# Ledger of designs, part 2: VH-VL binders against Phosphate-specific transport system accessory protein PhoU homolog 1

Target 1, 219 residues: Phosphate-specific transport system accessory protein PhoU homolog 1, of Methanothermobacter thermautotrophicus (o27767)
Amino acid sequence: MEKKYPRILFRKRLKDLRKDMEEVSQKTLKTHKLAVDLLMEYDEEKKEKVIKNSRAIDDMVFNLERKAISLIAAEQPVAGDLRFIEACIKVGSHLKRIGYLAANIAEAAEKLKDEEIPRRPLEDLKHMSDFVQMMLSKGIYAFLDQNMEMARELRHDDDKVDDLFDQTLEHVTRSMFEDKESISYLVNLLFIARFLERVGDRAVSIADRTIFMITCEKP

## First folded at step 1 (VH-VL)

Design b09 (framework fv_bepranemab)
Fold by ESMFold2-Fast, scan of step 1:
Structure b09 (fold): chain C 219 residues (1-219), chain A 120 residues (1-120), chain B 112 residues (1-112)
Amino acid sequence: as target 1 above (219 residues)
Amino acid sequence: EVQLQESGPGLVKPSETLSLTCTVSGGSISSYYIAWIRQPPGKGLEWMGTIYTSGSTNYNTAVQSRVTISVDTSKNQFSLKLSSVTAADTAVYYCARDFSSGWYEYFQHWGQGTMVTVSS
Amino acid sequence: DIVMTQTPLSLSVTPGQPASISCRSSQSLLHSDGETYLEWYLQKPGQSPQLLIYEVSNRFSGVPDRFSGSGSGTDFTLKISRVEAEDVGVYYCMQATQFPHTFGQGTKLEIK
């Protein structure tokens, strides 16, 4: 009785935890996209939505971590279940940080809203943004679907982000040399590039946690 | 894709111990729950028991005194031992698993089954 | 132990017609966590069982939408809106609310 009943209830709580992970993951993906969209077409309502979503993600992660800790404290989980719960806590932390980075991107985009940005740096940033969005989606779905093959791709993807960042830096500095008055606002483009790189780093961390959860081995 | 394969002796003598193995391929064993289900010829399905990767088990009360399920994570294998067999234990034996770490309560992957005949 | 009783034990349907299978449990399958752990499996001739429905009404991945599950408490139903030749086999309900897990006797579906 005691072994059978607690096990079934525990499985239900794990199912609830997975649903919470799905919900916070979707909100994080949507919030990141909204923030990036502000760079191309600034909109005050979208910025407010990003800030509001960032706070909501923080709250969701806080509640999720409380649930996870409660599950661990109740009874000793089997090794696989313990790794899943630990992964939820660590991935949740990364999702929260990605939400904060979305808010940072939105604030930097607002500072660029009334400026005419040179074509080349803007195109570089757009390419970097598209790639980082793909990485974030890949990392999150690798975790949610327990797709280890997908997770293993993330480290090589991160090398490409570094290359795109370096390219963006080069073209931004060239634009600054050609027009000294652009320095005051182009620095915000570099901040956005840095924030995108940090989102990429978080996607890799999510993928690494997925690999560890499944294999119990360092990626 | 995950595959399950049962193996063991086709014939077992009455009063002896039946020993079956289930080999898991195409995935890690550490998050899986493995069940053994049997089907006597021309009859329905009977759940025998489940083992979790921690080693904890739950058994069908009808066979609880005779059945033992164990796991060898290094070989990706699960075993079923059923002692003091009789003709009533003649059946196709399946292993089945739930991939999820508690997401759903069901058996989504089944082996092909192995026929066990108990006769002298 | 919870006893699972299926009706009918066999049925024959003309292709394209609907089919309905009932499953009754000796005790409520509502768990204290609010979920009902009732599943449906299909065993085609010469094959291993395959999962169709879990938690009363959730269709497993790849299962056609002509299959649906419903019910609560002690009475559950599997419906096939338009029976096809590939649907021939024995259908089993199973409860996972309590240990031991128990199956119904099975319902054999044939085409006329």
Scores: ipSAE 0.000, ipTM 0.414, lowest interface PAE 16.8, mean pLDDT 83

Design c01 (framework fv_cixutumumab)
Fold by ESMFold2-Fast, scan of step 1:
Structure c01 (fold): chain C 219 residues (1-219), chain A 121 residues (1-121), chain B 108 residues (1-108)
Amino acid sequence: as target 1 above (219 residues)
Amino acid sequence: EVQLVQSGAEVKKPGSSVKVSCKASGGTFSSYAISWVRQAPGQGLEWMGGIIPIFGTANYAQKFQGRVTITADKSTSTAYMELSSLRSEDTAVYYCARDYYDSSGYYLDYWGKGTTVTVSS
Amino acid sequence: SSELTQDPAVSVALGQTVRITCQGDSLRSYYATWYQQKPGQAPILVIYGKNNRPSGIPDRFSGSSSGNTASLTITGAQAEDEADYYCNSRDSSGNHVVFGGGTKLTVL
């Protein structure tokens, strides 16, 4: 490395950082899907994989942040490169939190595995889950592809998630009033809905960072 | 120059916890990571985990997950390593080290003097 | 999962050349880093990257690597070189720091 120009080495390190972002993004998407799949068909081994993946995502984000700090400290990056590095740090933080949320979803799903869930609340949760999965994919790919139009859609998508959450809350509450014994397990369904809403919020944050990185303007 | 100053020796009972500190001076505390490495008497070096102080992001070796917590206080330029549920096998010297990354890769270039932790009934 | 292997002990006569080796799959992806530790002291960095020496480390210390093997060479060993030598690297994923078991060098 002593024979290469500093600028060439800097560009290679930026490319390595981009590959790290792609890798942690893919693991985050896979981990989220594994966690929500537990809602429809619980499996102990799949739950353990979600927990393990969540920890692996933490490790990957740690390495990503180390590389990012070193890039900032090594040379004075031009504004565009600095914005990209900062976006990677911020997006990495959101991916890490999404990994934690996947673990939370998996734990709540385990609490429901032996229960007969009322049809309406379960259908609401499934609808919300499908939408949040789509939204998360959209946010991540908007960042990876630097697709500003796709990123801008996330705010409107978030309104839909809020509506789905409110609908789920209403139907869960009604089921609780009809069967008070259901309160002990249906509260876990509300926790899952809340965790899904939080994943949606993180997807919006990823999209916002993409917009800021490209335009230098707050969304 | 970078200097890492660690807290003093500790004697603990089995089942208790210990918290070791590492205060950094020189350089920007936020521009690098801090790793914790231990060494039992007559044994080799064993990495426990690390932290990026500016973000508070910590990473742990699998063997210590669940028992070790690494934190940092940016205002005092101090990193901490807390080990819980102590056993006699945890008797060791605990080191903090600056974990640096550049075009030459990763390396631990400055080390604290070590903190001796003895776990005895 | 990944590990680095070092021989536990090696001896060298004063003024002669000794080579300490470190083996592991992670060395295919990451450079080995070498540390010297004397009794009662913290380790000190002696070689990092392919063959870089920190300021203050004598030029008799050098590093090399090929495939899954890295070596620390001391050319013209001195009495003060008697110490434990550790290699380290990253695991295959780059997530964790991994140390070799250490090599005790005796200068005869």
Scores: ipSAE 0.006, ipTM 0.536, lowest interface PAE 11.0, mean pLDDT 86

Design c02 (framework fv_cixutumumab)
Fold by ESMFold2-Fast, scan of step 1:
Structure c02 (fold): chain C 219 residues (1-219), chain A 119 residues (1-119), chain B 108 residues (1-108)
Amino acid sequence: as target 1 above (219 residues)
Amino acid sequence: EVQLVQSGAEVKKPGSSVKVSCKASGGTFSNYAISWVRQAPGQGLEWMGGIIPIFGTTNYAQKFQGRVTITADKSTSTAYMELSSLRSEDTAVYYCAREGYSYGPFDYWGKGTTVTVSS
Amino acid sequence: SSELTQDPAVSVALGQTVRITCQGDSLRTYYATWYQQKPGQAPILVIYGENNRPSGIPDRFSGSSSGNTASLTITGAQAEDEADYYCNSRDSSGNHLVFGGGTKLTVL
């Protein structure tokens, strides 16, 4: 006769935690996209939605963190489950910060709404924004789907973001030199570029957590 | 279970300082922020400031800037709030409260420390 | 004074619905958090992030917001709900927390 210990309740709690991760991840992706869309077409209602979503993400991460810690305390999880719960806490922290960065992007975009931005810096920023959004999506889906191959790609994508940032900095600096009145508003474009770079860094961190979680579970 | 245990009541003279402690148990102290909120007799709640122990970063309300100092000792899982240049208007119950890094919501509160400032 | 304004008192009959309001320009940007405080006790978190309930808080408590106003609703008030209720949110800068003046709920 075999003896097996029931784990039904713990398994249900893990599934609930996975669902919470999916929900906060989707809200984070949507909020980031809304924020970068403001660079192309500013809209006060969308800005307000970004700020509200940023707060909601913060609250969701707080609740998720409490659930994860309670699960660890109550159940003494085995190594693989513990790594997943720890990954949820760390990824949650990154999603919260990405939400904060979205609010920062939205606020900087508002300061640019009435300005005529030089074409070259704007094109650079658009390219950087598109690439960072793609990286964020890859990092999040790699985590949700436990896709190690997708997660590994993020490390190679990081170089492109750095190149795009350097190009943006060069063209913004040139524009400032040619028109000193532009300095007051173009500095906001540089802040947006830095915020995008930081989002890219967070996407890489999410991918790294995914690799660690999977690799330690599968020697 | 997470609990915040505060130091005992204090009676102080005007112009002195008071240092209140808040010891956290049951949870991971370093992963949360600790804020201080006071309440004068018959009055409402007033946020004074907070600390994120893992980073050593503090944030103070404008009204208390220069008079309040919030610190944390990770080895004892204890946060401290020191208020200097005490006035009779500082007579209040002082609460510590735990929060995530969002600066609220406060999910656990200490029971409060009564500080009385009298001549 | 406080950036968040609450009426100082409100009454409700046992089993009826009461709405406690909090008003301030920062609420256009930041959600309100609600705390319950009974005499001689520390506050208890009741609602956060507009309408999220912590574990252990009865489902008769709910939150909502519109424009510069946030509301805490108690549907089917019980005698044990008699307490002071405080709203809490971020100031206009987003860097500091501010509390409303509190609303004393009397359950008749």
Scores: ipSAE 0.000, ipTM 0.414, lowest interface PAE 18.4, mean pLDDT 83

Design c03 (framework fv_cixutumumab)
Fold by ESMFold2-Fast, scan of step 1:
Structure c03 (fold): chain C 219 residues (1-219), chain A 120 residues (1-120), chain B 108 residues (1-108)
Amino acid sequence: as target 1 above (219 residues)
Amino acid sequence: EVQLVQSGAEVKKPGSSVKVSCKASGGTFSSYGISWVRQAPGQGLEWMGGIIPILGIANYAQKFQGRVTITADKSTSTAYMELSSLRSEDTAVYYCARDLWEYGDAFDIWGKGTTVTVSS
Amino acid sequence: SSELTQDPAVSVALGQTVRITCQGDSLESYYATWYQQKPGQAPILVIYGKNNRPSGIPDRFSGSSSGNTASLTITGAQAEDEADYYCNSRDSSGYHVVFGGGTKLTVL
């Protein structure tokens, strides 16, 4: 009885943990999108929503971590289940950090709201933003679906993000040389580019956790 | 190395539907977009729509919205374009192309094209 | 509107420089991408993004843009460059693709 009932309850708790991961993942994706949208069209109410969502993500991740640790302590899971639970803790930490980065992007966007931004740096940031959003979605779904093939692609994607970051840096600095009075506000484009690059890094980390969870090897 | 292989030529009657396939081989399918572009005899290129399989997003040119459906089967790395209510003006070569959507929709790999002829 | 406009034809003497242009309001926000198409063949990507050239495309091909105008430049045109050239870009929504009408390049 004890052996059968605890295993059924454990399977249910694992499914609940998967559902929690999906929910925090969706909120993180939506919050990131909302923050990036502020760069294109600033809105004070949307900024406030990003800040509140960032804190909500932090709370969700805290609760998820407590559930995961409780599962390990109470159930003594077999190696595969233990790796999944541990991956949830690590991935949750990355999602929390992505939430913080969204708040940072929103704050930097506010500093740009009344300024006329040069076309080329802004266009570079739009391309970088689109690509990073794709990476984030890919990393998250690779984890949720336990798709190792998809997870492996993130390393190649990271090289492209680095190139986009370097292009943005070059164009922003060129614009600063053309108009030195722009330096005070254009530095915020560099901050946003850096925050986007960090989101990309977190997506790669999520993919790496997926690879380790499946293979037990360093990615 | 990466190739897009399209289905064979079709001859259809007005009012019918045609479904063209595009199978990706030798590379990643789901994370890149697949777009469909047609070219009527002696005319220019016309974008019909595209799909990004990993995001579950399909989008269509306004002219074709309601008549075209673009789908993807990730398990077979195959994209499909179905065009309904065919007219003689739909006679064209239909291309599928890999869409680097992050670079403003640059189409870097093209299928060889599928000729669709609409006549009685 | 976001329609892209190209001149229908242009000529260049062998070894000389030619510039093919693409105009549209969306080009102020999005890159133009350039394709070469020869009779009976699928298009080939020539220039994409800011000014990227795919592997295998000769260095005589380059791209530039200013305001609502994008240009494809062929420096030292060769006979094999005779083809139709198309530009494309995103419309203002960022979700739809529009093509220019194409420019037929004749190498004299």
Scores: ipSAE 0.005, ipTM 0.455, lowest interface PAE 14.4, mean pLDDT 84

Design c04 (framework fv_cixutumumab)
Fold by ESMFold2-Fast, scan of step 1:
Structure c04 (fold): chain C 219 residues (1-219), chain A 123 residues (1-123), chain B 108 residues (1-108)
Amino acid sequence: as target 1 above (219 residues)
Amino acid sequence: EVQLVQSGAEVKKPGSSVKVSCKASGGTFSTYAISWVRQAPGQGLEWMGGIIPYFGTANYAQKFQGRVTITADKSTSTAYMELSSLRSEDTAVYYCAKGEYYDTSGPEYFQHWGKGTTVTVSS
Amino acid sequence: SSELTQDPAVSVALGQTVRITCQGDSLRSYYATWYQQKPGQAPILVIYGKDNRPSGIPDRFSGSSSGNTASLTITGAQAEDEADYYCNSRDSSGNHYVFGGGTKLTVL
C-alpha cells in the first residue's frame, strides 16, 4: 500500500515531466523562429511575442527543474529514470538559454529595422539562420524521441555553422569597407550571427545529453 | 537510407473518399515531417499538407482545408492521407515526401519521396 | 501574390550553362528548394537552403537567390539533365508550402 502508492505517484510525475519537456521544447522552437523572422520582416508585435515567450520559457524551465529535483529527492530512482530526469534538467537549461538568445536576436533585429542593409550579408545571415533552425529542431527531436543516430549528426552540423559564420563575417566586413557609415548598424548583424552560433552550440549540447542519457558515456 | 512505400492505385467514383498510405522504413519515423504532394496528369506539383508524427501536428493547404485529413500511426511507421468529396479534378498521382523537422509547420525541404499512388476519379 | 512563377520551358545546348528562375514575394523571406523530375518518376531534391547540394547531386548544379528571385544554375549541361525542374518555398505566412509551375529543360 505505502510502497505501491508512492510508485504510482512517481510514474505520474515522470509522465508530467515528459509532457513539460515537450511543451517547453515546442515553445522554444516557435520563439526562435519568431525571432529570426524579424530579420526579414520586422514587426513590433512579433518582437513583443518573442520577449513574452522568452520569459514564459524561463518560468516553464524553473518549474520543470523544481519538479525534477523533487522527483530525485522524494525517491531514489532506478538508473534509467535518474538519467532521464538529469537529462531533463540539463536540456531545460539549454532551452532557457535558447529563449534568451531569441530575445537577444529580436533586440538586435529591432536596431536594424530602419536601416538599408546590404543584400549579401543579410542573405548570408538568412542562410545561417535557416541552418541553425534545422539544427535546433534536430537536437530537440533527438532528445524527445531518444534518437541516438540523429543526435550524433549535430557535431557535424556545428562545423557547417562555423563555416556560415565565417562567410557572414567576411561579407559584413566587405560591406563596412565599401560604406564606412554602415559600421554603426552592421555590427548588429555580427551580433545576430554570434547569437545564432550560440543557438547551434546549445543544440549540440542537447544532442550530447541525449547520447549520454542513452549510453552513459560522453559522445 | 530512408524508403517510403506507398499503397497501390485507386479508382474512385465522384463524391467518394480515398485513403492513401505511406510506410516509412529507415531512420526515426516519429521525428519525420511527412508531406503529401499531388500532380495531375501533365500538370505541376501541388502541396496538400503534412504531419509531424511526434507532435501529432497536421497542417493543410487552404485549398484542401476541410476535405483532407492527414494522420500517422507511429506503431506501423505509416502516414495516411484521406481526401473526401472526390471530383474528377482530383485525378492525380499522390506522393508522400519526408523531410527533417524544421519548425512546427513542417520540414525545410522534401528529402525523400515515395514512388506515388495514382488515384483516378471517374463515373 | 505569394505564388511562385517559373517559365514553362527553357532549352540549353549540351555543355552550356542554363539558369532556371523562380519568382515570388515569399522568396524575400524563405530560400527556394529545387526538385528534378523525369517522366514517370518521383521528384528528387537537387538544391536546398539557397545553395546546398544533397549527396549524389553533381557539382554542376548550384543555387542562388536575390530579392524575390531564386535561380537554379546548371553549368555544363549534360543530356541526363533533361527534366522538369520545380522550385518550392513557404508562402508569405511561413505556414504552407507552394511550388512553382515547373520548367521543362530540353538539352539540345
Scores: ipSAE 0.000, ipTM 0.469, lowest interface PAE 13.7, mean pLDDT 85

Design c05 (framework fv_cixutumumab)
Fold by ESMFold2-Fast, scan of step 1:
Formats: C-alpha cells, sequence, structure tokens
Structure c05 (fold): chain C 219 residues (1-219), chain A 119 residues (1-119), chain B 108 residues (1-108)
C-alpha cells in the first residue's frame, strides 16, 4: 500500500480531464447545431449565442490543454494514459476549430437572412448539413466512449461529404449563371458548404486520434 | 514493423550497476512506448517501468523506484535501462518490449539480455 | 504478481477446451492482456483488450472478462499450446502495469 496516495490523485485528475472533454464536446455539438439552424431560420439572439459559445469553447480548450500538459509534467503515467492525454490535446484543438467554424457559419447565415434563396441549392445544403451533424456526433461519441468501430466508420463517411459539397457547388454555380444578381449572396451559401466540409474533416480527425489512441495505428 | 535489438549478456559484481540497451528500428521511435520486463530464473514476468520518448517521461514500478533509470536517445532510436546497487536477486533475463500497436499491450519483444550478478 | 492471481498449473487433453483465469480487483476497470511463453523464448502477445488477436494468432484463442476475472480460452487445444501463460493489466491505481504469476499449461 505504500505511496498509493499520489497515484490516487493522478486517477482523479484524469477523471477531471475526461469530464472537461465531455463538457467542451457537448458545448461544441450544441454550438454547431445552433449555427446550422440559423441557415433555416435566422435568429439574431441565436447568432450572438453562437459567437459567445465559440469564445467559451476556446477558453475551455485553453484550460484543458494547460491541465493536460501539467499532468504529463507532474506524473509518470503508463503509455495508455499518455496516449489518452495526448488525444485530449489533439481533439481539444479540433473542437476549438469547430467552434470557430460555427461562428463563421453564423456570420454567413446572417448575410443570407433577407435574401430569397433558390430552393435547389438550399435543399443541397440542408442535406449536407444533416450529414455533417451526424458525422460530428459520431466522431465525438466515438472519442468519448473509446468506440473504435464507430471511429472507423468515419473513414468511409469522408467521401460522401465531398460528393455532397460538389453537388452543392454545381447547383449554386448553375443558379449564379442563370441569375448573375444572385452571385452577391449565393457566395455565402458556398462559404457555408465549405465550412461544413471543414467540420466534417475535423470529425474524421477526431476519429483518427481515437483510433491512434487505442491502437497506435497510423490512420 | 518495429524491431528491437538488445545489448549482449552482462556479468556484474554485487553493488555495481548495469546499463542495458534496446535499439528500435522501423516505425516512428518517438511514438512508441518502450517498457522493461525482467524474469528471474524459473520465475514469472515482472514489469520494471517504461518510457515514451516523445514526452521524455518514464514510469517505474514501485519496487524499483530509486534503483532503476529508464532513458531514451531519440537520435539513435535507443532506450536504456540502468539498474544500480545490484544484488544476487537481480540475476534475470531483462526484456525490452514496445507498446506500439496496442494500448497497454506489449506486441514486440526484444530477445532478452541475461544479467548475472555473482561474486 | 500479488495484484493479479493465476493458478500455477492447469492441464487439458488434446483437442479439448481449457480456460485459464486471472483474478484481480483492477480487472473491474481494465482488460487483461495475455502472453504465451515457451522455454528459452521471449513472450508472445496472444490476446489484447477483451478479445482481440494479433495477426498470426490462431482463432482457437479467445478472451473474456466478467467482474474481477479475466479468462483466456483455448478451444481444441494442440500440443504446441503447451507453455506458460501470463495475464497482464494495470494495478489497482491504474498507473502501473503488473503481470499475473503465470499458469503452466500441460497438454496431455
Amino acid sequence: as target 1 above (219 residues)
Amino acid sequence: EVQLVQSGAEVKKPGSSVKVSCKASGGTFSSYAISWVRQAPGQGLEWMGGIIPIFDTANYAQKFQGRVTITADKSTSTAYMELSSLRSEDTAVYYCATEGWYSDAFDIWGKGTTVTVSS
Amino acid sequence: SSELTQDPAVSVALGQTVRITCQGDSLRNYYATWYQQKPGQAPILVIYGKNNRPSGIPDRFSGSSSGNTASLTITGAQAEDEADYYCHSRDSSGNHLVFGGGTKLTVL
């Protein structure tokens, strides 16, 4: 039983780090959904909430990274714990970037609030946003639950997002060609599609970090 | 992918120190954890400690705290285990093993280094 | 190891099923890893996690866990399976790795 107290403190700090990851993950999921909802039904208060949440996520990730580095410096953890702490740092970075992307989506949605958006590009964007939300949830839950099967599924979702983006680009371009006055606002739909693609990329990266953490296998 | 090559057998006197090396080839040395496991004649496996070079941090089993030092040299892709104040009870085969592909599992083992402590 | 307890010996008839057990409080929170060791050789990883096999390990080897107990099952034991088997996991603190005392398997 000698010297068991320092090890108990380390286990408590790891549990605290896990709780921090869960908290920032949930805020990131909520913030992304709020941002996407602005495209379908613009609401100024929701937009302000997205901006505020984006900054809060940044602060939470900064604190989480500091905590993770302190754990590595102060303790002598086994390899599995070091991989988990490293994964928290990498995943935290992705969650922070997703928060920034939510703010970008909200800003672009505001520029579209008073425009008459063509039905076809809007339907494409809806489809893409639904799929990306699913990917983001899957990636985050795969990490939180350390579910390797779920994480591996995201490797196959990436191509679908690219296809949905290409479809959206084609229909947006067609609308611009048919009505050149639409270019000034339809470019914002394209920006949102691009931001959604970047969120999808981040979800895949979270899944890749999860796989590496469990298997040390390079994605 | 990763291969581990250990240094040769050692014969040491009580009270001296021994430093065993483990050179890794293939894969990214810094990304893999390297552990040291010993086995006394006719006895079981005993974990001594490990290191992940990228974090420059080592973890030791309580029994060996203060007597064992595990280090890594990234430039030569080599991990070392130094055991001081040798006793006859330290006579054993010392293995290095990597936790490369499976979390908390030793998937690749060196062939072992026999250390004999005798007067 | 005192943290993880294994029976020192077990026997099985050729072609029959044998279960080697490992007990320890830490196994409530961590899966056991299993190694096979033959005389004069380094150990070989047989099962990691709950029930995953490395490439090259026959499918007759499987793992299971329940409560404070982890088990290695060999279905249809073969002569070449005669060896020492060690379980390996984290200690109760989760900060260190420990091995069980080993089980000598004899194939009759």
Scores: ipSAE 0.006, ipTM 0.505, lowest interface PAE 10.5, mean pLDDT 84

Design c06 (framework fv_cixutumumab)
Fold by ESMFold2-Fast, scan of step 1:
Structure c06 (fold): chain C 219 residues (1-219), chain A 121 residues (1-121), chain B 108 residues (1-108)
Amino acid sequence: as target 1 above (219 residues)
Amino acid sequence: EVQLVQSGAEVKKPGSSVKVSCKASGDTFSSYAISWVRQAPGQGLEWMGGIIPMFGTANYAQKFQGRVTITADKSTSTAYMELSSLRSEDTAVYYCARSPYDFWSGYFDYWGKGTTVTVSS
Amino acid sequence: SSELTQDPAVSVALGQTVRITCQGDSLRSYDATWYQQKPGQAPILVIYGKNNRPSGIPDRFSGSSSGNTASLTITGAQAEDEADYYCNSRDSSTNHVVFGGGTKLTVL
């Protein structure tokens, strides 16, 4: 007589899915950091690494989504497990988009590599970048650890990012008025600030999905 | 290179509070979480809570919620654990330990030497 | 909500192999981590992430995991291996660290 232990195999596959999420998350964090580092010290090889990593993240997320869908289709997971699998699909999508944003940041940084950027806008951008990196890490670890309190904090963090973006916009605009020949390259600084704001939005979305996963686990 | 240096032994009376410190070296404060784990004489290890200094977020074990406060001072790279309303059962060695936050690992790679807290009248 | 269970004591003859086990629901979601503690000393990490050894931990230490059970294996036990061994994991529902009760290893 054939003996099968579907619950045991299913639990092992959920554990594997969690590890896949950890791997994609770490590559996404490293890729984002690598991209923003290009703003301070441009390096062609590092830019190529960011582009390559962005594509790798896309592939990893594609494979993760297929694995998650297969688990849902083949098994009949209880509400909590189903919420976790669904959260992995949605968070994966956000990580993929963050990878794309890293590529966009790298491309904009290349356009600034030979320019002398005004000090204040650059300081604003660096401050914004540091804060967004914190938010991204916080959102990802809130999801991985199912930390509701940490996830809820990100909604307040997003207000700070919006303030930092507005401040950066004001100082960049002021620099453009003082030297109109700078407009052609300072526009790229604004693109980077906008990409950073979008990364912040994705971090908040990851946190929101964490809250939904936990809160809607049971009737 | 990596060191977690804890404050010295304390003798406290029941009902008082104790605050233990843990000074971290290197990139510990920017790249790791710091937890507090206690061990009563002849007993096992018990997690009390932890903090991620980068986020400023602390998390506490249910048993200690309301009595323990964990904080971090980034300027001095020092984490603190304050335990209030001390009872004789709180007599223990209190350890600080670090864990990576940049990879979800769930393990403590370095531990402080421990701080002995004795609660007696 | 989650507990990790270890046998309180185990013994092994010098040069022989011993297996210390840790069991609990949290191990289905998180890998077990193993620590060694000698009297009067802080614990030290010996195995993490299933079967990873930190620098300085001898090859005779290995880890394994299946379902809700994790094991620490010491192949060719030596006198200096006599210590208390603790497993730990995380509870996915509470995000809290949980430790096993510890196993006292005696090397005969």
Scores: ipSAE 0.007, ipTM 0.498, lowest interface PAE 9.1, mean pLDDT 84

